# Miniprotein binders against Peptidase M20 domain-containing protein C757.05c: the designs that were tried, part 8

Target 1, 375 residues: Peptidase M20 domain-containing protein C757.05c, of Schizosaccharomyces pombe (o74916)
Amino acid sequence: GPLNFGYLSWGQHSILEQDSVQLISHQSLLPAGDNLISLHKSLVEIESLGGNEVNVSDFLKSYLESKGLTVELQRVSSNPTVRDNVYAYLGSQRNTKVVLTSHIDTVNPFLPYYIEGDKIHGRGSCDAKSSVAAQIFAMLELMSEGKVQEGDLSLLFVVGEEIDGIGMKTVANKLNADWEVAIFGEPTENKLGVGHKGNFRFDVYAHGKACHSGYPQEGFSAIEFLLRQCVKLMDTDLPKSKLLGPSTINIGTIEGGAAANILAAEAKAEVFIRVAEDIETIRDIAEDLFDTEHSEIKVIQYSPPQYLDYDIPGMDTVVLAYATDIPYLSDRKMKIYLFGPGSIREAHGPNEYVTFSQLFEGLNGYKRMVMYNLR

## First folded at step 24 (miniprotein)

Design fa6 (from t1 with I5F T15R R22Q)
Fold by OpenDDE base, fold request of step 25:
Structure fa6 (fold): chain B 375 residues (1-375), chain A 89 residues (1-89)
Amino acid sequence: as target 1 above (375 residues)
Amino acid sequence: DEVEFTVTYNGETYRYYFENPQKSIYFILILLRRIARRGAKEVIITVTSEDPEALERLAEEIKEALEKLGYKSVEITVEGNKVIIVAKE
């Protein structure tokens, strides 16, 4: 009789009940009036997914004008939606010594604003509307203290960082404003970025000839070829940066073939290199390995490593493993800093948050950085 | 042992640090191909390592690579833990 190999039904482990996080509308814990926390809330509550930033740009224009700033909207695109960068300064001097800059777009999906203890949750609460709010209040407080004048400080908020950097590319190419110092706002745990690694992401497609595995001389295995080339890549010692550390290679996906008794006609891998040094030579290596008679390479992302300024005494420093909009302004002879409240490890996650303390520390950090560079 | 590699061409000097000399050769070869394609008439390389056998192997492989790339004169000078390679068209 046929041995009924009982399908071990892997039991439906219970979907953990989505504990109804009671949206405790702790509206009662927010300080009354126009302050850092209320501005941050207003920014986070406005949905601004990449490609649909119009509502937050319009809000920022109106808000900053109400504070006595001159505000320019720089048109990035008009179809299908209006996308505007926001540039703000005192009086009529468009050129300023320092610019505070961050992005106003967010990743998908939108997540609603809520408070959990000392944590402020919501999409963009950390990445990067925390930086936007703290940069605005840094300017407003320094103005009220009489520490900044016309020509000292400006604000630049860009669209589409999370997609393709089109906002900052439009600044680089078309915004006729000069700065001596740019301070970029990203989640750095309120530490100065010494630099960030570049991103080199590519897909490899290998092509072979199927045959019976008993007669391998009649075919060519795409899988065998792909594996050998991937091993050669992984066995390459890439140059180490003294500041950024080593380059790292991840073979993130591997797929191909039809059966164990057939040579694979097709195979694919997705590769991600975090680049510490010389992205051009690393690209040339990938092309030498994977642009062949038996394979093709498709570049998905190409962003060089950045070395940053961190010459501010008594601030902690950090090495970052993610790319920013900084490469689009790297051709400019200016100081570039990277600093902001929150952790990149909480960014893009389902539980994205910033703490109240991190926001206030971020505000004080930006004030310190501005005052150091105005000396 | 960390290897310091420098290359000077077209009036600019680039510095690289490698942790594995033997596994760095492929990167160096690809870099040299690019330098040659950029029309560098003179290439000055320095390699510094505390491993003399690794240093000798790297120097030989770099020399062979430069000769294959069309450099007619490739001179190697050894100064303690440092090798200097000068290639000319």
Scores: ipSAE 0.654, ipTM 0.927, lowest interface PAE 0.6, mean pLDDT 90
Fold by OpenDDE base, last read:
Structure fa6 (fold): chain B 375 residues (1-375), chain A 89 residues (1-89)
Amino acid sequence: as target 1 above (375 residues)
Amino acid sequence: DEVEFTVTYNGETYRYYFENPQKSIYFILILLRRIARRGAKEVIITVTSEDPEALERLAEEIKEALEKLGYKSVEITVEGNKVIIVAKE
């Protein structure tokens, strides 16, 4: 009988029915303490998985209004849940010279808040509620110091960065606010991002004809084809960026075939290219290699490399290897910085943390960056 | 040896750096195909390398590629460690 090549049906991860999160009445959510650590704690303790950010946006609105800010909720979506970006500023000036921005959504799963020595743990403790808390306190301290006036500084907190960037896409298209400088908050170990490599992720499906391995002329090996094309890709010198370094190719998975005595009818690879330069030509290479009579390519992620501003004296710099919401605002004529407390290496991990020192250094970093750009 | 490759077409100049000139050829060929598809009437390429053999080989392969893409005039000028290739339809 025909050996039914079991398509590994990626199991439908049942979207767990989001239990009806009872609308906790707005008034009870203000923390008893009014400091960076208490704000950060309050943010981390509020579950805000991508698609369920309503509680953290409502908290931020109430908190920032209590600080004398004007707060706008920008509706991103209403179904199945309300998702709102938070935009805050002084007085009536919606356009500001500088915006401090970060995301308020987190990856799955939720992790509870706890302290271990100098480490603050919990989902979003590093990515990116540390940046959110530090940005808020940077604004509040600069206001109290008389260093920021109406029209100088705003706060923008977006939903859905970790999923599809719908929050920042909605900002780009509909918020109708202008800035000269945007400071993005992500875990950069309190260093200025000089840029980030692009992400080109794709799956390759190779198709062949099975036959007995003793008579290979009667078939076509999907594995052999896939291997030869992957070798050709890996043997291609991709252009390096002087700023971002080399492009890197990872053949992350390889699967296929049925047995050693049968030519493989099917093979698959999952490929990830970290792009230093010219993602368009790299895509064209992948299409030339893998969009063929014997194969198809499925693009999973396509994000070009970004160059960032890092012209602030006395701040350390870093090359980053992850995508952000920055591309959604890149068409604007503004300076773009990337900076925040914590390490991206811990951000999506089961032990996500930020240190107390990193959080305070982050606060001071944002203050420095704002003041440098207001001069 | 690091190779600096520049290409100018449609009033824009792009600069690339390669670590292996022999392994860069496939990228360059794919790039040139894209440039040709964009209707570039004139393509100016510069290749700079301290390896004269690699430089010569790259120049020959680029010339052949441009000729195959339909450029009728392909002129090569060698200036020390730099080759300049001018292609016109």
Scores: ipSAE 0.652, ipTM 0.925, lowest interface PAE 0.6, mean pLDDT 90
Fold by ESMFold2, last read:
Parts: sequence; C-alpha cells; structure tokens
Structure fa6 (fold): chain B 375 residues (1-375), chain A 89 residues (1-89)
Amino acid sequence: as target 1 above (375 residues)
Amino acid sequence: DEVEFTVTYNGETYRYYFENPQKSIYFILILLRRIARRGAKEVIITVTSEDPEALERLAEEIKEALEKLGYKSVEITVEGNKVIIVAKE
C-alpha cells in the first residue's frame, strides 16, 4: 500500500523542487545544522593525508558516539603517529549482517574545501569522504526510520588505503568481527562495480655475447632473443572475462645494443599486462618465456583481477580500473559490493570534487543496498 | 571464432574464454603443466568451439601434452561442438 501521509505520497510540487535545485547551486542556500552536507564538509576540512589520519578518526569517534553508536578505535600503528581504524555499530553486537566501509585517508596534497556551482571541492571530497559521509547518513536515516536494529548494520572506516592498505589488512587479521555482506565505498559514479582487471608489470633483462656482426656464430644477440620471446608473448591469446573484458599485453619499452655492427650484449623490455583472468598462469607464461639461461624477469606489480557482487535490482553497473582494499577480504565467505559517489577521474588530481546530487544519490543508493541485503 | 575451455582437477572447475583457438593453446599447455607438477591425478578438459577443425587440432595437442606430462590414460570424447578430454595417471 501507499504511504500514510496523503500530501507526502504526491510528487514534489514544482515550486519546492525548483527551490531545492537552487539550494544545490548556492552556498548561502545550503541547509543549516547537522546534515549530510555539513558532515561531508567537516570530514573534508580535516586534513587526513595518508599517515596523518588521527584527527579524522577522533572526529568520527565523537560524531558517531553522539548519534548513539558504539565505537571502537582499532589501533593500526602508534609510531610516528597514532593511526586508528573506526568501527561502529548499534548496541553491543559487534558482528553484523552488513558492513558499510570506506577509507578516511586521502592522497597528497591537501586541497581546501569550497563550493562552486553544484560542485563541492576539496581533497577527499570525492575519494572517499563522499562515501564516508553518505554511508554514515544511510545508517543514521535507517536507524531513525526504525529499519535497522542491533546486529543488522555496522560502519567501518580504515586508514592507509591510498598508501599501503594497512588499515584493512589490520581489520582482516585482528578486528575479529564477522559480516555476511560488505559494501565498499569508492567513486563509481553511483554504479555497482562489477570488478576490475588485474595488473601484471614486469621488466625483462636479456643477456648475450658481443661480437662483430659479420661473425654472428661467435656470439649471441640479446636483442634477437628478446624480440623472439616478446613476439611469442604477443602471439599468445590470454583469457577474456565476459564481465571484465579482454586481457591485454603491452610491450611498453624495448632497448638494447651498442652499435649496428656488434651483436647486442644486453637488452631490456618493460611489459604491462592487464589481466582479465588467471594471473598465476599468465605469470607462468612470462617465466617460461623470460626466466631462462639468457634472461631474467623482475616483477614490478602483481595484482589479480577482482570480481564483485552486483545483484541489486535497478542499479546500473560499471567495470572499474583502480585498486581497492577489497582483496584483503576476498577470501572470506561473504558478498562484496563496490559503490560510491563521484568519479575517479577527478579524485587524485588538483580539481577534486563531488556534486550535491551525487552525494544524495549515493546516500539513497547505500540505503537501498543495505535494505536489499537485510531481507 | 571463440573457444571455451573448462578444466576440472582436485574437485574444482575453472572456465576460460579466448578469442583465437590457435593462439590459446600455449596458455592451456602452461596451465596443464602446472596442474601436473602439483600432482593432480585426474584432469578433465572440455573444449567448446563452433569450428570442428579447431576442436580436433586442440584435442590432439592437449592429448599429446598430457601424455608428455605423464598421464597414462587420456581419452577423448566428441559431443557435438564439444570435446571432452579425460586424463588419468
């Protein structure tokens, strides 16, 4: 059935809707007091560059306790500075069916908060304090509406995501809390992340024996060896994912040799593979081709692909191409979602922002995801 | 012309999709080598393709590789657009 309030079950009046749009566009028209926008502002104005998160953790403890939540600070490190994860829930039940989680550190450098049109600027305004604010208000609104109770929902905010992942690693190893569903907040333009490809980067160093090119039987060309092995790699089809798309191989640089009339004693290539599936077998291929008596391989990056849950009706999906803390929890038996306001394109640059509508849509998205998973 | 492989060993099934049947074989052979080196006593590979000549070529290459890896029984069954290869030590 319809809602109990007759005038609330109607569509918005055009006058009210127009006034709401203007409030989004001007700072003087912003709602006053404690609301999604004011919490977001408070978070963004607190500098929390990676490694310097203590002030935002302390703010969150105080704020969430003032809203009636039980808050645990999980110490990640004390030296050179205190770094605490923040875990919050209703009552005394630390294990919850659903956890909303995001990170509270930001990349360098700090950027001041300001509003320009419909955009809220500042370091972390998008990545990931927009998700943090929206997740908090999703929980607070569901509490106020009587839709969540002790054991249903928790909040988890971690340090260090942009640097080393130490916050979520400490959660995985030492928090001792159980969840059936985790909803990770990162900029996905308010679409469900379906996953991302992995990254396999390595350098190859090939070794030969120099000699005059007129007598090639007296030596061994590092360049010819490296070229042949690179061609075999490029001629190898790698798995595709119906969800993530094809694996790709890029020979990004290649160099070697001393002179045209001398067989090359040394050669090097830099290789980057975007991995759709089975990074282990792809590494075995790289080792078979390049870890030989004539060459060695140096692994620079080795990050497997990640698949996510995206089963919430009516929500659009996206394939994302950035790293998250999700792999620290991927071995657990649980559903894992990725969703949040804003675009990664602006998130690490000098013009980071999120829009008002993205924040409110994110809030509503988190509420929807939580309610779907509490069924 | 796509090709699908399923590879079953130690109670787990893995699925792989490739755009090019001819170029997919090196990946599959390296995978099978790792599986054999880890001691799998039975490996089941299903190859699915709409190209019957590709199926025949892939099946024979996989069978030969499995025999070289030490599997003493390698049986091939053809079922429509699929070839099922069962290797036992």
Scores: ipSAE 0.708, ipTM 0.944, lowest interface PAE 0.7, mean pLDDT 88
Fold by OpenDDE base, fold request of step 25:
Structure fa6 (fold): chain B 375 residues (1-375), chain A 89 residues (1-89)
Amino acid sequence: as target 1 above (375 residues)
Amino acid sequence: DEVEFTVTYNGETYRYYFENPQKSIYFILILLRRIARRGAKEVIITVTSEDPEALERLAEEIKEALEKLGYKSVEITVEGNKVIIVAKE
């Protein structure tokens, strides 16, 4: 007789209710009152995407006026939205020995404020509302200590750094304030920037003639041309800076063609060179390679390397591989420092954060830098 | 194996450091082409390298480039690990 294999009814294993780990709202760990952490929170909670900075500018004006500062709003644009830089100082002296400056705009997308252990997350928590908060508290503490007087120190917060630098361009051309020293706030891991590499970004479009791959002499491959020219670029030893290190070449994208059995009629690459030395000659190389009968070049970004002041005893230094608003003030005869809490590696990322310790170290760093330059 | 390259023209001196002398030639040629287009009447180049074969090759290629750019007089002087090239219109 057929062996009746009894279907063992596998019993309904009860789905273990995953205990909803109550996310203990770490909101309870913020110190009560007006302090560095509460100001930083207020700044990060205000959405200030590039081109929509009005709410943070208005907040800063009201906040800094409540602290007894004179505050000017410098109109950058009125359409489609109001965009204002914030300039603040003591009394009536608009010219100050030192200015603490950073940007108040952020990249897309907005990320909500939250705390994870010692990390403060949110868009702009690191880049650069950490610097903004620390710079403000550096001024406020130095004022309370009687170490800063009228004409010694000002604050400058600009819009649109992450887009086109329109905020700092408007400062350079129209603010009519003079400084002996500018201290820029960006994520430098609380180290003095010795400089940053320049940016040369360009797109290459290669044009060919399609034909059957069995008869390659009847066509011209845009892909083959693009690849050979990219290899020539990558095999070029670009001069290194002793201060900034090597130039770096990234072929970030490559696309083109239709099929394996057809020579490519069209190809494209996106190239990014981080420039340590001589951006003009590097551009001439790119034009010699890619502005040809078979290709065209489109420059997307062109910014030379920037050298900075870093002469403050007992502060660590760092070489930076990103651009800032500093080039827009390059025509001014002043010292320029770059310093701020957090890491640029976390900037623009989905997990952007600064630590509590980095914020307090940043505050102390700015106080030290101001006091050194007021001597 | 670092190569120090200097170029003096119009009263200014520029200094460059390269890690690979053979791969630096293209950069140098593009630089010299720009200098010539700017109407530099005299170009003084120095190349310093601890590799004598690399130094000789670079000096020859630079000389040929300057001659092709229209410099009528190109003189090479060797001083140990340093080559001096003087080009005149």
Scores: ipSAE 0.658, ipTM 0.928, lowest interface PAE 0.5, mean pLDDT 90

